# VH-VL binders against q17rb8r558to768, part 36

Target 1, 211 residues: q17rb8r558to768
Amino acid sequence: TAELSHLTKNVPIFVCTMAYPTVPCPLHVFEPRYRLMIRRSIQTGTKQFGMCVSDTQNSFADYGCMLQIRNVHFLPDGRSVVDTVGGKRFRVLKRGMKDGYCTADIEYLEDVKVENEDEIKNLRELHDLVYSQACSWFQNLRDRFRSQILQHFGSMPEREENLQAAPNGPAWCWWLLAVLPVDPRYQLSVLSMKSLKERLTKIQHILTYFS
Short names: E, the ipSAE of ESMFold2; O, the ipSAE of OpenDDE; V2, 0.75 times the mean of E and O plus 0.25 times the DockQ between their complexes.

## First folded at step 18 (VH-VL; framework fv_romlusevimab)

Design w3 (at its last look DockQ between E and O 0.66; V2 from the best seeds 0.73)
Fold by ESMFold2, look of step 18:
Structure w3 (fold): chain C 211 residues (1-211), chain A 119 residues (1-119), chain B 108 residues (1-108)
Amino acid sequence: as target 1 above (211 residues)
Amino acid sequence: QVQLVQSGSELKKPGASVKVSCKASGYTFTSYGMHWVRQAPGQGLEWMGWINTYTGEPTYAQGFTGRFVFSLDTSVSTASLQISSLKAEDTAVYYCARGPYDYGEFDYWGQGTTVTVSS
Amino acid sequence: SYVLTQPPSVSVAPGKTARITCGGNNIGDKSVHWYQQKPGQAPVLVIYYDSDRPSGIPERFSGSNSGNTATLTISGVEAGDEADYYCQVWDYDSDYVVFGGGTKLTVL
């Protein structure tokens, strides 16, 4: 159906919250425009839509994350509980509208792989350092906050053997950004990064602020 | 099989009231909204509004906020339209149609109920 | 108050293609639904969401929507296609339903 977006053209955009690759993003959908958007994504078999935060100048941010629909639970009161997980990150190229919800032409983002042996070694060293800092931060949280994070986001993903195998880098980085209580502007900045080194450095700075 | 069955035609005098019923079957009644559409003789379709069959909350189109009342009896999967203080201009066929709780289509319609207001 | 404009009538010879237009300001940003109404009968959905066809509707029925015009196209028109045709959208600014004025298709 040409009305629904192809993977990169006229992609439906849910303007609500920050989403990250690999991170669950459960949604309660009440608004008629988004109920239609979800129903159509299932009917066409795409089972995906973009998630962006709002922007006062452009209606929604220049960067976002695709959400993949895992389950939809229709409630008797007309609400839908939509179980999604973050997929590919994207940059917005062109904005549009359909049925009151935003649409976009997008291009997907992937991390730029480093291939120099010294840079790979330095990247692994930085990764292991920041991962340890993240674990320490999480274990030193007050029990209430840790329990809330575990309930809402699940456990911190395990360290990955190949840091550059996934197009978006290690899953634990995104999990950490989702749970950190930081300004959405900083979260959006990290979402847009194509350098794992830069992302790890930014995460390290955030962790130091909360230490 | 989804079906909407409306009550029979009515002949009324000006100033009277009428209630048109629409009984649904073949689906979960509260999972779809119920819409009312009027068609005066020789005229087009005119949306009157709808009622949320789960909450019971009605929404009326412009011009239908006074003498027109939508109601439900969920125990028998029935939506009703009551028109008070009938006028000759209320002479029309009245349809019920179900729609999703979004900006979707009206996929099933009742057969229509003719209300004639004549002195 | 969003307005949909349809021609009052369209005439087409049997076997030819009928095109019924539905005009609206930026209607391409809305989903357009189409209903067929034969004399003395309730409307029947024939196209929804611009171009999707319900089960039981012949492939001869198709729809398109862009810019300021949505179009219902009926190819290989038969006498049984003679009916009134209505376009319909949701106006997402008001949450109201809007119908076009209807088009009488005559097959002669």
Scores: ipSAE 0.681, ipTM 0.861, lowest interface PAE 1.5, mean pLDDT 91
Fold by OpenDDE, look of step 18:
Structure w3 (fold): chain C 211 residues (1-211), chain A 119 residues (1-119), chain B 108 residues (1-108)
Amino acid sequence: as target 1 above (211 residues)
Amino acid sequence: QVQLVQSGSELKKPGASVKVSCKASGYTFTSYGMHWVRQAPGQGLEWMGWINTYTGEPTYAQGFTGRFVFSLDTSVSTASLQISSLKAEDTAVYYCARGPYDYGEFDYWGQGTTVTVSS
Amino acid sequence: SYVLTQPPSVSVAPGKTARITCGGNNIGDKSVHWYQQKPGQAPVLVIYYDSDRPSGIPERFSGSNSGNTATLTISGVEAGDEADYYCQVWDYDSDYVVFGGGTKLTVL
């Protein structure tokens, strides 16, 4: 029984790596504070927590992604293997602590919709172009790297007919962002963007650099 | 059902040793830590420490080092507390309590073992 | 060392609401668990993680925690609720479990 599907207050924060909407994020949890966090999230029925990268100034970044717990394997020694997937993006409004782990009051991020028909057309063209570039980049990777990516992240999602159907935009963009070997700070900047056009433009620049 | 059954009451003289046992049943013994809590007559609960039932590693609270030893017999799902060089001040009820490895709540307790130290 | 402070005693009339406090520095940043202990018996968990209730515990029992004070609330107090109540936390800094001094609840 899930009481809260959308946590915005005192959201538990796992400080570790980048997470993205729709992207699987398996975790190995061994610290007591995070074991406690996971167990509590299950008991309360929320089955969610936030993921943020560390930040030297604020303990953790101002932006993150919610993780939905799909499955938890509790090991005899107290460790846990947690199967999670990325959900909503968020901005941190306030930071707190609970039993040694970080918490946050958050605001969910959603893309700003483009209403102008000409802008939609242009966005589609950009989207298709960048998608093609992404495909080319992935196909040109060495077999061992391609295999590793596929094993860990799965296949790149297909193009969507409606680019604005989901509040986080096309899933393949997040998949690509997750697999691109770029600095977390750069990934974070893209995660925080509410414009699909801006994300696509930034992703395109990265692809050009690695081509 | 989960049960923690402790050994019977003990009457000891100062300087003697006592061993209190706590037998667990109804769950996987090594999936939870075992904590020990002391309660002197008319006093409150005092955490003594705990033992990791999987690794066998004990952790003792301040004031419970030296004469106090936590041990395991995993073959019979039993945790034990040994107190050596007993003192009158050791007179108390001793509880074992199950707790998760994440230092959460103690959801099950033994019935307690009364240890009386008297000349 | 981290210290939890409870009032030594609380008295309440039957049918009324009892509130037992547990004070600690920034206790709101910790999960507080509550135990009921009747004379000659082992403690029983009645509230965990500030406000969660174990199966079998009446809805009359509730908990809250904020700032420097956690509170166990017992509504509609019955004679059977007369007991000692202990709050408990895990102190992350020392890695110790800490109990409050206990509160004797008397039902008048």
Scores: ipSAE 0.833, ipTM 0.919, lowest interface PAE 0.6, mean pLDDT 95
ESMFold2 (binder alone), look of step 18: mean pLDDT 94; pTM 0.956

Design w4 (at its last look DockQ between E and O 0.73; V2 from the best seeds 0.77)
Fold by OpenDDE, look of step 18:
Structure w4 (fold): chain C 211 residues (1-211), chain A 119 residues (1-119), chain B 108 residues (1-108)
Amino acid sequence: as target 1 above (211 residues)
Amino acid sequence: QVQLVQSGSELKKPGASVKVSCKASGYTFTSYAMHWVRQAPGQGLEWMGWINTYTGDPTYAQGFTGRFVFSLDTSVSTASLQISSLKAEDTAVYYCARGPYDYGEFDYWGQGTTVTVSS
Amino acid sequence: SYVLTQPPSVSVAPGKTARITCGGNNIGDKSVHWYQQKPGQAPVLVIYYDSDRPSGIPERFSGSNSGNTATLTISGVEAGDEADYYCQVWDYDSDYVVFGGGTKLTVL
């Protein structure tokens, strides 16, 4: 069972939208190929599949996020409502096909840890600054937009004491990236980054633009 | 337990019509598609098509359009195959088979109905 | 139309291993299901999704699929394994279900 959680070969890929670590991603599945994919993922016990945005050159993007199936509601007509949450980020190494849906050999992405104490201090300062900016941005949103975000994504995660505890860094960064109205290509660039500093810097630029 | 029980053997003359029924039990009838498969004497399995048990929409394979009609009676969890203008070449065993809506495997089959068309 | 090709017959001695092939263009990109049909009986699912085994099917039955060939393997063949075996796929281009021509397994 544990081995199934680290699937890296022939990973089924749902080509649709951006997904992010720790961020819920509900899906309505109606195409036979994806119905099959979901059913198969449950039967095999993996309960996971990859999410990638479409790409004009390669069918789907070179980077994506694994989705963990938490619950599946099968409707009488064969459709499914799938409750998923973002897991590990990945880079696509090889593309394939199975029963009409895309597959991929993948490599998981993890952040590179900063070891220097001075760099850690600087990273903390940047983190706190950007978090504050994010909070301000969210608080200044119109009530209807704020409510919609809260309903769909939940509340922004709190700051973490250890910024490098999780391989994907702080959860609030991904939450923010998910709710920011930016182009998927821009979001994808951030998703592919292994440096928290770089992600924070890019997020800060976006926040500045929308302030 | 899941069961598909088909109607009994039929002997018909050319030009006549026949209706084969398949009664499902042991599961939610509308949660799975019903497929029809034909097997002529001494021949292999031939997929005829399927019917959506929820919507009632039939899909026919090439060669099984026109004289072949899939239908449902959901009140009694029954799928039916009607063949009109029977021909000698229609002589075969007809199977109903349960499958998911994703074109997956047929996990349960009816016992088959032999239809013989003879002058 | 998509076509599956099976050998018409395979013979094997008791206790030996039988291999039944199913050929198709890029069949490895499809999930292959296998059915066993004994004389006068309805088909029974013995392998699904290339290699998965339904409950009640002996471990002697296994499946593989790659490239242009899927294979049903029956180890330790018994007299009771004598039957016709059919491979089946879903052709997602035409939305047709396709069966192979069937293979008669004879236990010598």
Scores: ipSAE 0.869, ipTM 0.929, lowest interface PAE 0.5, mean pLDDT 95
Fold by ESMFold2, look of step 18:
Structure w4 (fold): chain C 211 residues (1-211), chain A 119 residues (1-119), chain B 108 residues (1-108)
Amino acid sequence: as target 1 above (211 residues)
Amino acid sequence: QVQLVQSGSELKKPGASVKVSCKASGYTFTSYAMHWVRQAPGQGLEWMGWINTYTGDPTYAQGFTGRFVFSLDTSVSTASLQISSLKAEDTAVYYCARGPYDYGEFDYWGQGTTVTVSS
Amino acid sequence: SYVLTQPPSVSVAPGKTARITCGGNNIGDKSVHWYQQKPGQAPVLVIYYDSDRPSGIPERFSGSNSGNTATLTISGVEAGDEADYYCQVWDYDSDYVVFGGGTKLTVL
């Protein structure tokens, strides 16, 4: 349980799905190893664990997102119902194992801010264009799909006054990646990006494909 | 307070059967698994298996899949171990212990039930 | 099946520190729980998750686990600490519980 107290060393890793900053990630957990992992996180007060997708060569991907536990209910039938939301992104430095679940030493990621006035202007223009494309895509969905997204993920987050205020960039970008049916390679590459410009460009390419 | 109270000591002949009961109190019975642990005279602790107190599904350790039966009566918060066709080597103290539904610890144990198998 | 190895006995003088080992292949990858059993009594949990102490267990009981060895440490040993001590893990490959063979602590 010493590793559960260290935010960057021996971090518990749930190997399952993609998680993104600010995006809810509700879980049904039935395996004893993950039930234990969650119970230990609550007992120690850490109340968080990493989420990574599986990787056939390395057990789990080199990048992931921390999940913050908002609520947990342990059921007698061996399941846990866990309400989480995405937090900080990270890169995996070193892999380990505890009680049958994966662990990692990690390095947190955050965006590198652009300070040049012309580059900020160009970034705003790109952001507004891609945001408009995202809104158009969402409004042009068939009613059933739009309703399912709204029910599961909520509405697209409001655009933000300062594009670079948050360490992970605008929340709507992550919401969009969570709802889009894209190749895991592209999802993982965007999660790893420290440049808002690169993230917006990748999102634009994805939206153009679905147009 | 959490308590596990086991039935009294038993003296049995070879070939007989015995049923050891373990009555739980002070907590929600179905929220914890019940484990059975054997300790022969002068020997260490030997895990026999566990029963899911919510579903009633037992799991037996290797070597305990024949003559040993775990059961429940949830109406009185009781887990039971029945041993059939008793042999002299079944002479031991039998403990119940509660555990979580994960790879956690056994935080409360019954006082133990001595089963002696002798002609 | 997974095997835990403990020394059969450990002797320690009163007031000194006892160290009881529990050996297993890659045991550092498992959470180790420790139980104290006095003669004629049921086991009592004294350490869980390698190093955590239940309420009511004195601070002189501590635990560690790395590599192939977990250790229960009892500082300031008292006569009342004489007991058998068992380590226990879950083997997550089989979902079975494994106990060590036990260590008799004698306080001379």
Scores: ipSAE 0.709, ipTM 0.871, lowest interface PAE 1.2, mean pLDDT 91
ESMFold2 (binder alone), look of step 18: mean pLDDT 95; pTM 0.963

Design w5 (at its last look DockQ between E and O 0.84; V2 from the best seeds 0.79)
Fold by OpenDDE, look of step 18:
Structure w5 (fold): chain C 211 residues (1-211), chain A 119 residues (1-119), chain B 108 residues (1-108)
Amino acid sequence: as target 1 above (211 residues)
Amino acid sequence: QVQLVQSGSELKKPGASVKVSCKASGYTFTSYAMHWVRQAPGQGLEWMGWINTYTGEPTYAQGFTGRFVFSLDTSVSTASLQISSLKAEDTAVYYCARGPYDYGEFDYWGQGTTVTVSS
Amino acid sequence: SYVLTQPPSVSVAPGKTARITCGGNNIGDRSVHWYQQKPGQAPVLVIYYDSDRPSGIPERFSGSNSGNTATLTISGVEAGDEADYYCQVWDYDSDYVVFGGGTKLTVL
């Protein structure tokens, strides 16, 4: 099971929307190729596949997020509803194809840790500031939009005491990125970043724009 | 256990019609597609097409349109193949085979039905 | 149309290893399934998705697939392995299922 969690070769790729670490990503699968992909993922025990947005030049983006299958509901006509959640981020190294769906050799992305105490302090301050701005933004949304977000994505995760405990940084950042109405290309740029400071800075910029 | 049981051998004259049945048991009939495969004497396996057991929609391979009809009786978990205007060249063993809705492997097969067309 | 090519026959001595090939354009991009058919019997799935083995199939049966060739390997061949073997793929371009021409394995 542990070995399967580190799949980096010939990873099946679902080409659709953006996915993010820790963020739920429900899918309705109706194409035979993806039905096959999901079934195979379960049979092999990996229960994972990559999610990438489409790209006009390369079929799909150079960066994506792994999705962990939590549950699959098979419909009588062969369709399925797949309950997934975001896992590790990855960069595409090589592209392939299997049974009509895309595959990739990938490398996982992890944040670069900040070691300097002063930098850690500054990072904490920035983090707290942006979190507050995010909360304010969300609270100021119209009730209808807020409800839709809550229904689809759940509540915004709380602040973490250790900002560098997880390889992908704080979960609320990804939640926020998922709910912000920005272009997928912009979201992709943030997904590819290995610096929490840089992500926070970009997120702050977006929040300022929508305030 | 999963079983596909087909109807018995048929001897027909040219121009006649035949209906081969395939009764499924041991699983939810509508959860898997039913495929049909033909094998002429001394020849290989030839895919004829499949039928969606939930919707009833048939799909025919090239060369098996017109005289070949896939049908269902879901009340008895049975898929059927009807061949009209039989020709000598239709002489073969016909198999039903279970497959997923993703064009995957055929994990269970009927025992086959021999159809002989002779004047 | 997508075509799978198999050798008409393969002969092997008991205890030796038999290799049955299935050729197709970029067949490595497709999952290959293998069926064993003994005289007067229905086909039986022996390998699926290139290399997976169904329950009840001996470990002597294995499969590989890369490039333009898939291979069914039967190690320690027994008299009971004498049969016709068919490879099969899904042609995702036409949505057709395609079988190879079959290979007769003779155990000498």
Scores: ipSAE 0.883, ipTM 0.942, lowest interface PAE 0.5, mean pLDDT 95
Fold by ESMFold2, look of step 18:
Structure w5 (fold): chain C 211 residues (1-211), chain A 119 residues (1-119), chain B 108 residues (1-108)
Amino acid sequence: as target 1 above (211 residues)
Amino acid sequence: QVQLVQSGSELKKPGASVKVSCKASGYTFTSYAMHWVRQAPGQGLEWMGWINTYTGEPTYAQGFTGRFVFSLDTSVSTASLQISSLKAEDTAVYYCARGPYDYGEFDYWGQGTTVTVSS
Amino acid sequence: SYVLTQPPSVSVAPGKTARITCGGNNIGDRSVHWYQQKPGQAPVLVIYYDSDRPSGIPERFSGSNSGNTATLTISGVEAGDEADYYCQVWDYDSDYVVFGGGTKLTVL
């Protein structure tokens, strides 16, 4: 039995898709190995597991996001629909296996806060500029595409008064990355960033590309 | 309160058939798979396979793909094992055990049904 | 086919600790379940997922699993613990269940 909120050793890994902090990640669980993984996480009370994309060299990527289980709906044939939301980001330190699914020893990632007054002002200016660009991009989408995003991901999160309060930075950044059709290499790169400035700069570059 | 109650012991001649039933109570029958386990006299436990209690689809272990048939009557929450063309080596205790639809444990077992095959 | 190996018997004095091993290639990568079977009775689950204990099983039953060996440990052994003990895994390559051959625990 693992500790409830401090899991870093032999963490169960679902190898499937990109997950981001604060972003819902609904799953359909068909395979016995993942059915076991989910049932164990609920039974032990941890109610979480890691999500990583596959990697041809290492079986799964060096970075991922923890998923918190919000609800599980059992289908009549024993399959499960799992409602999750992204939590902490992590780096993979060591890979393993259990019952046919991947495991990892991990270290959690948090943004490094800037303390210099001039840097804080520059960060807020950049944030407000990029947020405005993201809002404009979303409002200028075709109605069909905007509706699909709202249905699957919900509304863009509100900007936060304190940009550096959350360990992963503003939630709207992750929402935007989840909805944008971005190259997997860049997705992993942004997921791994500990600098809010760097993340905002990358997002700005992506938004410029799509405008 | 979960319970698996099996049918009574059977004495049979070679070539006959037998049907062992396992009646479940205290839980949603279709939420768990039903497994069958054989134990010959003086021997260990041998997994025979399982049946999906929702779909009725059986899976048989190697060596049990011939004369052994798993079946269900979901209206009375009952799983059954039928053994045809009985042989002396079929003499054993037969257990039902419930398990999850994953690589989990057998948390509840029937009391066992002794099938004796002798001339 | 995946194979589990158990010693045929283990003898332990009352009040001492019994250790029953279950050997398998990379068994540490599998969840091991343990069952107790007394003469003339059905098996009873005593440990699951390597080390978890079902409700009603005394705390003196514990389990561990690493490398090529899983171990069921019974501390403070009592005469009532005399039984056959089976380890069990799933072979996730074949989706088959595998039982060990069983270990008779004798309390002398």
Scores: ipSAE 0.664, ipTM 0.852, lowest interface PAE 1.3, mean pLDDT 92
ESMFold2 (binder alone), look of step 18: mean pLDDT 95; pTM 0.963

## First folded at step 19 (VH-VL; framework fv_romlusevimab)

Design x1 (at its last look DockQ between E and O 0.85; V2 from the best seeds 0.78)
Fold by OpenDDE, look of step 19:
Structure x1 (fold): chain C 211 residues (1-211), chain A 119 residues (1-119), chain B 108 residues (1-108)
Amino acid sequence: as target 1 above (211 residues)
Amino acid sequence: QVQLVQSGSELKKPGASVKVSCKASGYTFTNYAMHWVRQAPGQGLEWMGWINTYTGEPTYAQGFTGRFVFSLDTSVSTASLQISSLKAEDTAVYYCARGPYDYGEFDYWGQGTTVTVSS
Amino acid sequence: SYVLTQPPSVSVAPGKTARITCGGNNIGDRSVHWYQQKPGQAPVLVIYYDSDRPSGIPERFSGSNSGNTATLTISGVEAGDEADYYCQVWDYDSDYVVFGGGTKLTVL
């Protein structure tokens, strides 16, 4: 969206968990600093903030994902449940602070498009293969885990005809990344990639490991 | 419209107690915290603390512990400040002020209650 | 404890611009709110979150905040603007609300 593209300076950062494009990220906000952050985001009309995992060296990771606020449910005691969904990925350029929460100057990440026809063909083949592997993995999960995933993340997105239509690539890749029980550092590495091929390759590796 | 109406002026002797009330109207009482601010004669604003209007949990600033008690009567949307063992230095105007639960701005204030402690 | 420093007084001629400063260590990392208090009255919020203006407050009132100084600016000062002005922040280190010492604005 136009609003998202203009928010690159002093972006408020929620330091908590991994977030991914198109993936819902419900939050329970109870700290005053983040209550303030959310309230301010709504008041200013941006209704957006960045999500980053914590980092021992830099307070929070160098990469993250914007979250779009869809709804906020305020509780009587000032807490809130925030319904958010992942938007654009970003790289942190500069870190700051405001009212106790972190801020950042950021640049948005977009996939590098593949133009060569042979490469596109190969990418499609890889995509389809990994998608199939993902489906198989998910279907073979125990019912309990499958149900939990579906309740929290929803169903796995369908394959897209145009793999390069969205700047973040296929949505199912991010859904899968969100549900895979891998280390956040691993997930972060995938989030930072601008090559769909590289992401798919890494995801395939993870799937193979869990097969 | 949002209104905070405080109780009237008080004249007390040292050692006595006083209770200042702040009645809120025009909004959901429990959606906002209630803060207390003191202003001695000719002096600036001094934050005393706040009370969670939903849970009833008070938080006191340094220097306002012990003799100062925040309380609520939610049935009538009223916050109260009680000061015991009054001292001459307690002479001041006391304000209640509405604020969000995130320590944000105080957008509405009571008219203030003058408490005078004199022998 | 976190401390906010304001000049005790500022004088300005009618029609001119008044600037009231609020100093604090890295105050730019905090949202500053400003209150106007006229004699015998309760404080009134005039600026919040550094530069936002509540409804009913004239556009003549504006705010800025960066580095170690926040500033309340009143353009086209009127006699009715004569009051005490207080800056306020939340000290997220102590969870205390902190007020500046106040600035008396005199309209000459």
Scores: ipSAE 0.876, ipTM 0.937, lowest interface PAE 0.5, mean pLDDT 95
Fold by ESMFold2, look of step 19:
Structure x1 (fold): chain C 211 residues (1-211), chain A 119 residues (1-119), chain B 108 residues (1-108)
Amino acid sequence: as target 1 above (211 residues)
Amino acid sequence: QVQLVQSGSELKKPGASVKVSCKASGYTFTNYAMHWVRQAPGQGLEWMGWINTYTGEPTYAQGFTGRFVFSLDTSVSTASLQISSLKAEDTAVYYCARGPYDYGEFDYWGQGTTVTVSS
Amino acid sequence: SYVLTQPPSVSVAPGKTARITCGGNNIGDRSVHWYQQKPGQAPVLVIYYDSDRPSGIPERFSGSNSGNTATLTISGVEAGDEADYYCQVWDYDSDYVVFGGGTKLTVL
């Protein structure tokens, strides 16, 4: 049976690193269980799996991001190089297992849009302020760090005219979270947020701390 | 067209050695592991282990870590099983089968090589 | 050391449905592969990943897997289906392959 593209049941989970919407997540896969998971996703046509960080209490975190497979290169030694990009965010509802890898029933997250005229104005003002802070932070990085970011993640995405058009909010926010050197627990709290205002506020606090 | 062709049947006396070969064609030899499976007369399938065709590293199942040696000749896409100090209990059909480098299925099997050990 | 259990034999009348079971602790958490072996022949893959069918295998062959039991189902059984059937999993704790003991299907 082929899986639907909007998976919510028994979703395969790669327990490894933090992934974010729109952000590339290249993987080198060595373990037989994950090699199987990826090969099956291609064979069934779903071409996606969830990414979660580990959690001592629950095996893996309560929130994660779907990775969409763009390309797979199977190496002669049995390793796989997997080119993925982050898709929809999700919350874990139930945990399971298949062939030694984790699975989950999930629900997808998207931002709650702000409709109040005054709140939209305040949101735009906050967005523009934090975007300016992010640009300053990036420009003031030591040359070594800026070069590493450009090579691995590319440049910061341009600001978007309609900051509420995408279900996950502006792409630059996720890019910034991917490149910032913060604790995964803090990153998870931002990933789980459905309020762009709260996300921008958290990003602002992070940027202030590193300034 | 994937094919695994094994060497011919062997009749041996106890204490002798035998080498069973398995020549692969129709695919990139090093992209798949090679497994060995034994079937004694009237018995079921018994997994003996596998060899990583890229690194040459063998893995032996419990009970196959002494007289059984897996080897490769990648220049001719051939995996081999050598059995030394043959015993009557080694009488069986020996199969090679290819598998992926994960927990996958054995999609192609050799035709089998009958080894008979008789005094 | 993971163990698979199969009944030694199953008999079925032509045209009826055969069900061959493969028992294992939490086998539903594992992918089950099934092989058919006719006398004097090498095994042939008939079902993989619990329920997928390779090209060339008749639609009469199907599989299921949940809880502690995986099942190979052959509907409309024909005389040509007489064979030994083996289930197989990987033990992901040891990275070893495990075969069931095999089931002889007889078509009377």
Scores: ipSAE 0.742, ipTM 0.882, lowest interface PAE 1.0, mean pLDDT 92
ESMFold2 (binder alone), look of step 19: mean pLDDT 95; pTM 0.964
ESMFold2, look of step 20: ipSAE 0.650; ipTM 0.837
ESMFold2 (binder alone), look of step 20: mean pLDDT 95; pTM 0.965
OpenDDE, look of step 20: ipSAE 0.868; ipTM 0.931

